VH-VL binders against q0atu2. Designs and how they scored, part 74

Target 1, 119 residues: q0atu2
Amino acid sequence: MLDKKARIRTSREYRNVFEKGKRLSGRFLIIYYVENALDNNRFGFITNKKIGMAVIRNRIKRQLRAIVREYQGQVKNKHDIVLVARAGIGKSSFEGMEKDYIAIMKKAGLFARNANKID

## First folded at step 19 (VH-VL)

Design vj3
Fold by OpenDDE, fold request of step 20:
Structure vj3 (fold): chain C 119 residues (1-119), chain A 121 residues (1-121), chain B 108 residues (1-108)
Amino acid sequence: as target 1 above (119 residues)
Amino acid sequence: QVQLVQSGAEVKKPGASVKVSCKASGYTFTDYYMHWAKQAPGQGLEWIGEINPDWGDDNYNQKFQGRVTMTRDTSISTAYMELSRLRSDDTAVYYCARAKYYWHFDAFDIWGQGTLVTVSS
Amino acid sequence: QIVLTQSPGTLSLSPGERATLSCRASQSVSSKYLYWYQQKPGQAPRLWIYDASSRATGIPDRFSGSGSGTDFTLTISRLEPEDFATYYCQQYESSPYTFGQGTKLEIK
């Protein structure tokens, strides 16, 4: 899992991202992102009941963490990013979710110029 | 009917630990951060910490760091606060309270009824 | 941490009078992160004002919140018997989310 330093942990931090961040919607994910004053990126996640039952939510949570962990080293520094799972994500495959994440992050310009594994 | 119901009063000796529970009902437990506050007899409110019930991420007041542990059981919509190495000045009523952190932002709009913890030798 | 100082500590007034409660912050607090709570003896606090000036659900019109920066005020235009309680301000600007020490509004 993500190191605690790489996670949005407080309610105030989440609020900041939602209040000040930019929003981009993908097929399965919505991201809110804003610059922070740190030397590292932080990721947060919203998985509400709209995406399905507890079993589905738990799967989605696990998969989202895995995806973010895999690509976190390629994300531009100094950003707080919240991933919001959309209702249809419960029917998505891991690959589909990963593809959606990459597409949204690219659209947001959040990947570093030398980023690999995103093609 | 949205409500938070806390566990009953506790009497502990110095050096012991206490674990207070807070059961949520009437709303989606994981959609709100759970906060805890301390109120010593005849005194004001003091914020202890918060926990994200969905992910388990916690944030504590430095004053309580090292002695407080917040956890949750999502299967029963229950949050827990454990305070260890109890001292006499830990005697207080402890409250849980929810706070919305996305879409709309209300602070502590719902509170538990409070749990009295008495620490005496 | 942000320290909130409320004044006065105790306010003794009669029903029908106007009450003015002050909350001063040690540093600037955005209005959207300033809250007021009411607490009566033996009860849990209750959210009263949010966003510095918005009344929570069910709160009478006689209550009003105002202020910005470091100075915030809770005003009760005409006190009712049920208004006598302790009021706390709270900031959500930064962790720890501190409370003021409270103002006890008592019957004169």
Scores: ipSAE 0.928, ipTM 0.961, lowest interface PAE 0.5, mean pLDDT 95
Fold by OpenDDE, look of step 19:
Structure vj3 (fold): chain C 119 residues (1-119), chain A 121 residues (1-121), chain B 108 residues (1-108)
Amino acid sequence: as target 1 above (119 residues)
Amino acid sequence: QVQLVQSGAEVKKPGASVKVSCKASGYTFTDYYMHWAKQAPGQGLEWIGEINPDWGDDNYNQKFQGRVTMTRDTSISTAYMELSRLRSDDTAVYYCARAKYYWHFDAFDIWGQGTLVTVSS
Amino acid sequence: QIVLTQSPGTLSLSPGERATLSCRASQSVSSKYLYWYQQKPGQAPRLWIYDASSRATGIPDRFSGSGSGTDFTLTISRLEPEDFATYYCQQYESSPYTFGQGTKLEIK
């Protein structure tokens, strides 16, 4: 589980990201990201019924948290980032999802220069 | 059709706790934040807090922090608000209300019918 | 927190008249985050205006919302008997998402 301060928690915070953030689409994920005024990053997640049944959604949620947590220290600071799971994610492997995350985050330029787990 | 149905009226003594339920139907429960509001008799509306039904993240009005706990059971599309250490000024009608938080933005577009909580010695 | 002050507290008018309700914020609120609700006795509030000036579904066109910054207004061009109720403004600019104290529109 992500630290409480590392999570987007309020509806207003989510709305801010969607209204002001940039959008990039990957194969399995869409990210919305915007700079914040904090010293830390916050992550949010959207997992709606389009990605599958409750069992699938729960699995995807666990996997997304794991991926975000794994690379959390390598992401540039001062960002709010919302991950939106795409419909096809339910059929993806964990590795595929991870690769998609890395690719989209790289494309967004959100990894720090000294990141060493993204090659 | 979309609706929120709340639990029935409660009568409690000071110092006790009350847990109000709000059952959602007609829409995807996890796609909306669930909010709670308080309305004392003859008074206005006061925002209590919100919860993300999908992830369980909550945010409370500072006025209620330490006494309010919001939870949800996604399996039955039900949100709960528990208020502890009740006092007389907690006597009010409590409402649940949904609010969209992504792609389409609204405030409280659907409300429960309200739950009267009476605190008396 | 952002404090919303509504005026007047009570507005007594007759059917057919024009009603103007004010909502003033203690600090600037984006129009996107200003809402109005109608509430009748014994009923839950109902969303009436969103984004400061957009009518919710089913709301008659005699209702209009306007304003920006710290000053917002709900106007009813010609009052109908069913319009007499209490109206609340609300801000979603920042938590806590506060309400105004309400304006009671009563029949004269």
Scores: ipSAE 0.920, ipTM 0.959, lowest interface PAE 0.5, mean pLDDT 95
Fold by ESMFold2, fold request of step 20:
Structure vj3 (fold): chain C 119 residues (1-119), chain A 121 residues (1-121), chain B 108 residues (1-108)
Amino acid sequence: as target 1 above (119 residues)
Amino acid sequence: QVQLVQSGAEVKKPGASVKVSCKASGYTFTDYYMHWAKQAPGQGLEWIGEINPDWGDDNYNQKFQGRVTMTRDTSISTAYMELSRLRSDDTAVYYCARAKYYWHFDAFDIWGQGTLVTVSS
Amino acid sequence: QIVLTQSPGTLSLSPGERATLSCRASQSVSSKYLYWYQQKPGQAPRLWIYDASSRATGIPDRFSGSGSGTDFTLTISRLEPEDFATYYCQQYESSPYTFGQGTKLEIK
């Protein structure tokens, strides 16, 4: 799982990303991201009720954690990043979510290099 | 009807632990951070900490660090605050309160009714 | 940690008078992160003013909030008997999300 240090932990930190951050939309995910004053990245997640009932929502949460964990070493440091699951994400495969994540993270300029697994 | 309903009053001995519950109804539990505050008899409000009820991330006031643990059970829309190694100055009313952290940002707009914890020797 | 200092600690006034309650922050607080709560004995606090100046739902228009930076004010234009209570300011600018120590508004 993502390290405690790599998590957005406070409500105020979430609000900061939404207030000051840039927004990029993919098919299944939206990211909000802003530079932080730390030497590391922090990740947050919004998985609201629109994505499905508990079983589906728990699957999406597990898959998003796994995707972020897998690619975290390729993400440029000093960013707070919030992933917002879009309503259609419940119909996505793991691969579909993963591709969407990689695409929007590349478009945002947040990868230090091409993702080895996908690109 | 949006409300937060807390567990009943507790009487504890020094050195014990207490776990206060806060059950949410009338809204989507996972859209709001849950906060906890302390009010000692005749005193003001003191913020204890917060928890993301969906993802479990917590953040505590340093004064309570090491003695407080916040948890939740999303299946019953309930947040918990546990305070350990109780001492006499922990005698207080403990409140839960919610705050939305995305889209429509709110203050602490809904509070629980409070739970009196009495620590007596 | 941002310290909020409310003054006066106790304000003794009669119904019909104007009340002015002060909240001073040790560091600048954005207006959208400054809140006021009313609390009566035996009750939970109630959100009264949000974003420094906006009344919460159902709060009478005799209440107004103002201020920015480090100085914030809650004003009651003409006191009613139900207005006698303790008022707290709170900042949500940074964790810990501190409260002021309160101003008790009591009948003279």
Scores: ipSAE 0.840, ipTM 0.916, lowest interface PAE 0.6, mean pLDDT 91
Fold by OpenDDE, fold request of step 20:
Structure vj3 (fold): chain C 119 residues (1-119), chain A 121 residues (1-121), chain B 108 residues (1-108)
Amino acid sequence: as target 1 above (119 residues)
Amino acid sequence: QVQLVQSGAEVKKPGASVKVSCKASGYTFTDYYMHWAKQAPGQGLEWIGEINPDWGDDNYNQKFQGRVTMTRDTSISTAYMELSRLRSDDTAVYYCARAKYYWHFDAFDIWGQGTLVTVSS
Amino acid sequence: QIVLTQSPGTLSLSPGERATLSCRASQSVSSKYLYWYQQKPGQAPRLWIYDASSRATGIPDRFSGSGSGTDFTLTISRLEPEDFATYYCQQYESSPYTFGQGTKLEIK
């Protein structure tokens, strides 16, 4: 699980990302991202019933957190990033989801230049 | 119909704990933050805290920090607020209220009917 | 925290009159984060104005919200008997999401 300081926790923080952030869509994920005034990144997640039943949602939530944790050290600092799970994500594999995350984050320019796990 | 239905009135002694429930219906429970507010008799509204029903992330007013715990059971679309170490000035009507936190924002657009908590010896 | 101060504490008016309720913030609040609620005795509050100037669903057009920065106003152009209640402003600018102390609009 992501540390509390690495998570978007409040409704106001989510609102800020959606109102001020940039939007980028991948195959399974949509990301909203905006610079923050902190020294760390914060991640938020939006999952809803559109992605599937509770079992599917729980799996997706777990996998999204795992992916974010795996690559969070390679993400440029001072960003609030919200991941929105798209409807098709329920049919995706972990690898597919991971690939989509990497692709969308790269496209957004959110990975550090010295990142080596994303190639 | 979208509604929040809260548990019934409580009478507690000082030092005890109270747990108020708020059951949501008519909408997707996890799509809204659940907020709680306090209203002492004849007084105004005071924000207690909020919880993300999907992830369980919570944020409390520092005035209640250490005494309040917000939880939820998504299987029954129910949010809970527990207040411990009760004192007389905790006597109040407690409200739950939902707030959209993505795509569109309507603040506290739906409220529970309130739960009276009386703290007395 | 942001403190919201409402004035007056009590406003006594008659039906048909114009009501002006003020909400002052201790620091700047974006209009999108300023809300008004109406509450009648024995009832839960009800969202009345959002984004400082937008009426919630079902709210009559005699109600209007305005203001920016630290000064916000709720105006009722022509009071109806059902408008007599307590009105609270609330800010969503930053946590804690504080309320004003309320203005009680009572019938003269």
Scores: ipSAE 0.928, ipTM 0.961, lowest interface PAE 0.5, mean pLDDT 95
Fold by ESMFold2, look of step 19:
Structure vj3 (fold): chain C 119 residues (1-119), chain A 121 residues (1-121), chain B 108 residues (1-108)
Amino acid sequence: as target 1 above (119 residues)
Amino acid sequence: QVQLVQSGAEVKKPGASVKVSCKASGYTFTDYYMHWAKQAPGQGLEWIGEINPDWGDDNYNQKFQGRVTMTRDTSISTAYMELSRLRSDDTAVYYCARAKYYWHFDAFDIWGQGTLVTVSS
Amino acid sequence: QIVLTQSPGTLSLSPGERATLSCRASQSVSSKYLYWYQQKPGQAPRLWIYDASSRATGIPDRFSGSGSGTDFTLTISRLEPEDFATYYCQQYESSPYTFGQGTKLEIK
């Protein structure tokens, strides 16, 4: 669903975010983020087996992708951002996950100034 | 206990394709990118590409772009590399190798045993 | 892409001698992303040195790695019979994650 340009594609790019990035924790998500040298943002995801069984993991993956896609136009450019799903995310609702994402992105200062009107 | 086991040797004609498998055991498959490398007879190692084990994002050496496709099946902890439009200089041993991509960064610490692909008419 | 050039291509030495293998990069490589592998005929490569200078688990003390920027070396202080193999350096700084062409260390 995300444009290929908006995805972190390589292992080296993931490692860079974890090596040099800032970290913020929410209830269901952790974000790692770092400035990049591009004109755009790139998003990566960590959804390991500790989240739950395959059905639950696949649902979480679809929901995270959808949330990021919905708000990507409001994110300040030139950042690589990795979302890490916490173990408890399997019990969350879509709305709870979305609220958590909005909160941590605001706290990180990653929403554009005009995006501060989204709530 | 941690190991990568590859599919057996293959003999192919020019123009065909080959799909090599790499089955992981003894570790969490989704914690490591899977990489593939080529070694022609008597030659050095050449990196082909990588695939994200969980999300399927791939990244190829442009030398192989357009002919290589990497996939995986997380339900059986198996990665695949398919090389199409084979030619004689594709004759080589193909290796899979893992690399952790978050938190604890390793080099290619575990390799598959290699799969010989022979392309001959 | 970053090209790694190893020298010499072949190094012929006897057990007990000191070996020095060179790896030169076309662009700067962070030491954290410079690795060495050993490979014997018919076998998969094995991780030998990571982070330019750290020995992988079980690698004898006679092996040491050094260097930074564009120039890296692998040194074997006293060759044992099992050390005769081909050694590859690899960079993980930038995709494609290239290997050097190898140095074959053979018995004289």
Scores: ipSAE 0.840, ipTM 0.921, lowest interface PAE 0.6, mean pLDDT 91

Design vj3
Fold by ESMFold2, fold request of step 20:
Order: structure tokens, then C-alpha cells, then sequence
Structure vj3 (fold): chain C 119 residues (1-119), chain A 121 residues (1-121), chain B 108 residues (1-108)
């Protein structure tokens, strides 16, 4: 589970990421990210209705949390990061989402050098 | 036909709790943070807090921290605010209001009709 | 937290007059995060001005907002009977998203 300090909790914080952040798209995910003034990272999630009905959406939400939790220690600090689930994400496997997350986080330069579990 | 419809007026004794509901219709419930505000009789507006309707992340005005709990049920597009350990100065009208938090960013463009909570001995 | 102080508390004017309502912030607020609401007795607030100066849908052009930094103003160029209400400013720059205490605009 992501700690309260590692979550984007307020609507204003979401607005800041979309207003000032950079955007990168993968197959199943889009990330928006911006430097923050903290010593830590914060993660936010957008899983709108277009990704599927309740059971699909709940599966995707659970899987995204698990992926972010797995790699959170390898992410460079001082970033606010919002993951946006793309409409086709319901057709992906956990491994497919995980691979996509790793790829876009590496492309964004958000993983620390020599981070665990990064290819 | 975008609406926020709140539950009816309540009368409570000091020390009790109250749970106010706010049912959304005419829009996608998970696209908007739900906010809550208090207006005591003859007084101005005071922001209480907000909740992410999809993920449940909440954020409270420090003045209410420890007594307020915000929840939601996405299956019925309804947000809730529970205020515990009620005092006489909690007598007020409580409003819900929505705010978009991604793609398109607006102020509180839609408000509920308000719920009067009266705390009396 | 950011404190918004509105002045005057009560403004008594006649229809046809010009009204000027002030909102002062305790620290700088970006214009995009300053909003105004109108509220009539027994009703919920209504969004009136967003981004400090933009009128919400259906709001007459006699209403104008201005200001930046710590000083913001709502101006009504020629008061109509329906304009007598309480007006609140709100900042959305940082949580808690505070309101001013309101200016009651009443018929003299």
C-alpha cells in the first residue's frame, strides 16, 4: 500500500501536475510528472469510465497500485507522478502493464540509476 | 441536468454523529472531486474537505481533522460526510460541491441544495 | 493557510449605483485560482466569476472581476434589483481552499 505521504491527495495537486507536468504515453498508460518541493514522491491515478465496467476497473486499480508499490523505492525523489489508464488497458495482463510502466518510467528518466528490477 | 441532491435536515444531540449524503446525477461521478463546506447561521462559508471519488483519497481542513470522515459509494454516485462528537457550534447548513481535477479544471460549478444539521440538547 | 479578507462586510446601495467589492489575500494567489460566488438567502452559492476575471455561464456583463497577487475586486457597473446578495471570494491556490467572510450587498 502506498503511504499517505506518497499519494497525491488533493485536487489542487492533480491540477498542478496537469498544468505544469511533462507527458509520456505508453501502450496502456500515460504518465504526467513534475518536480515537487518535497523530499519524496507522490503518486496519483486516473481510471476513468472508458477503461471498462466496475469489475474491470477494480482489477486495473488493484494491479496499478501493486505495480507502483513494487517500484516506488527505485523512483527518483521529488516528483509528483499521475498515471492515466488508457482505454485499452482492460485487455492487458499484469505483466503487460508492468512492462509498460517500466518502459515509460525509464524513458521519462524517473528511475534512479541501478534501480532494482529494471531492464 | 447535472445535479447534487443532499439528504434531509437532521436534529442531533451533542456528542452524537451525523452522516450527510450527496447524490450526483447527470455526469460521471468519478471525474470530479467532491468538496464539503459549512455555513453556520448568519455566517460565511468554511471549507471542510475533499475526497477523490474514484480512489478515496481525502484531505481535510485541519480544523475538522479527527472529527470528519468523507466516504463515497461509486455504484450509486453518492458521497458522504460524517461529523462526529457534535457540538452546538456544529449547527449549520452543510453543502457538497464538485470540482473537476483533470483535463478540464473548474471551480465549484455545481453545489448541492444544502443540509441543515441542528445540534441541540 | 491563505486568509481572504473581504471588505466592506456590508455594502448598502441603491439600484443603478456602482458596487465595488474587495477581496485581499494574506499571501499571493494566482488569478487562475481566485473565484467569486453569489449566494441569496435560502440558496446554495453559485459560481459567478472564475480565474479572477472570467464570468461563469449566463452571468451578465455588468459584473467584472479584476486584480492579481493579493488584491482582487468584483465590480458591478449598474446594480439591478436581483444583484442584492452576499458575495464570497475563494482561493484554490492551496489547501485548505478558504473563502472570504463575505460581503453582503443590500438595498439602501
Amino acid sequence: as target 1 above (119 residues)
Amino acid sequence: QVQLVQSGAEVKKPGASVKVSCKASGYTFTDYYMHWAKQAPGQGLEWIGEINPDWGDDNYNQKFQGRVTMTRDTSISTAYMELSRLRSDDTAVYYCARAKYYWHFDAFDIWGQGTLVTVSS
Amino acid sequence: QIVLTQSPGTLSLSPGERATLSCRASQSVSSKYLYWYQQKPGQAPRLWIYDASSRATGIPDRFSGSGSGTDFTLTISRLEPEDFATYYCQQYESSPYTFGQGTKLEIK
Scores: ipSAE 0.835, ipTM 0.917, lowest interface PAE 0.6, mean pLDDT 91

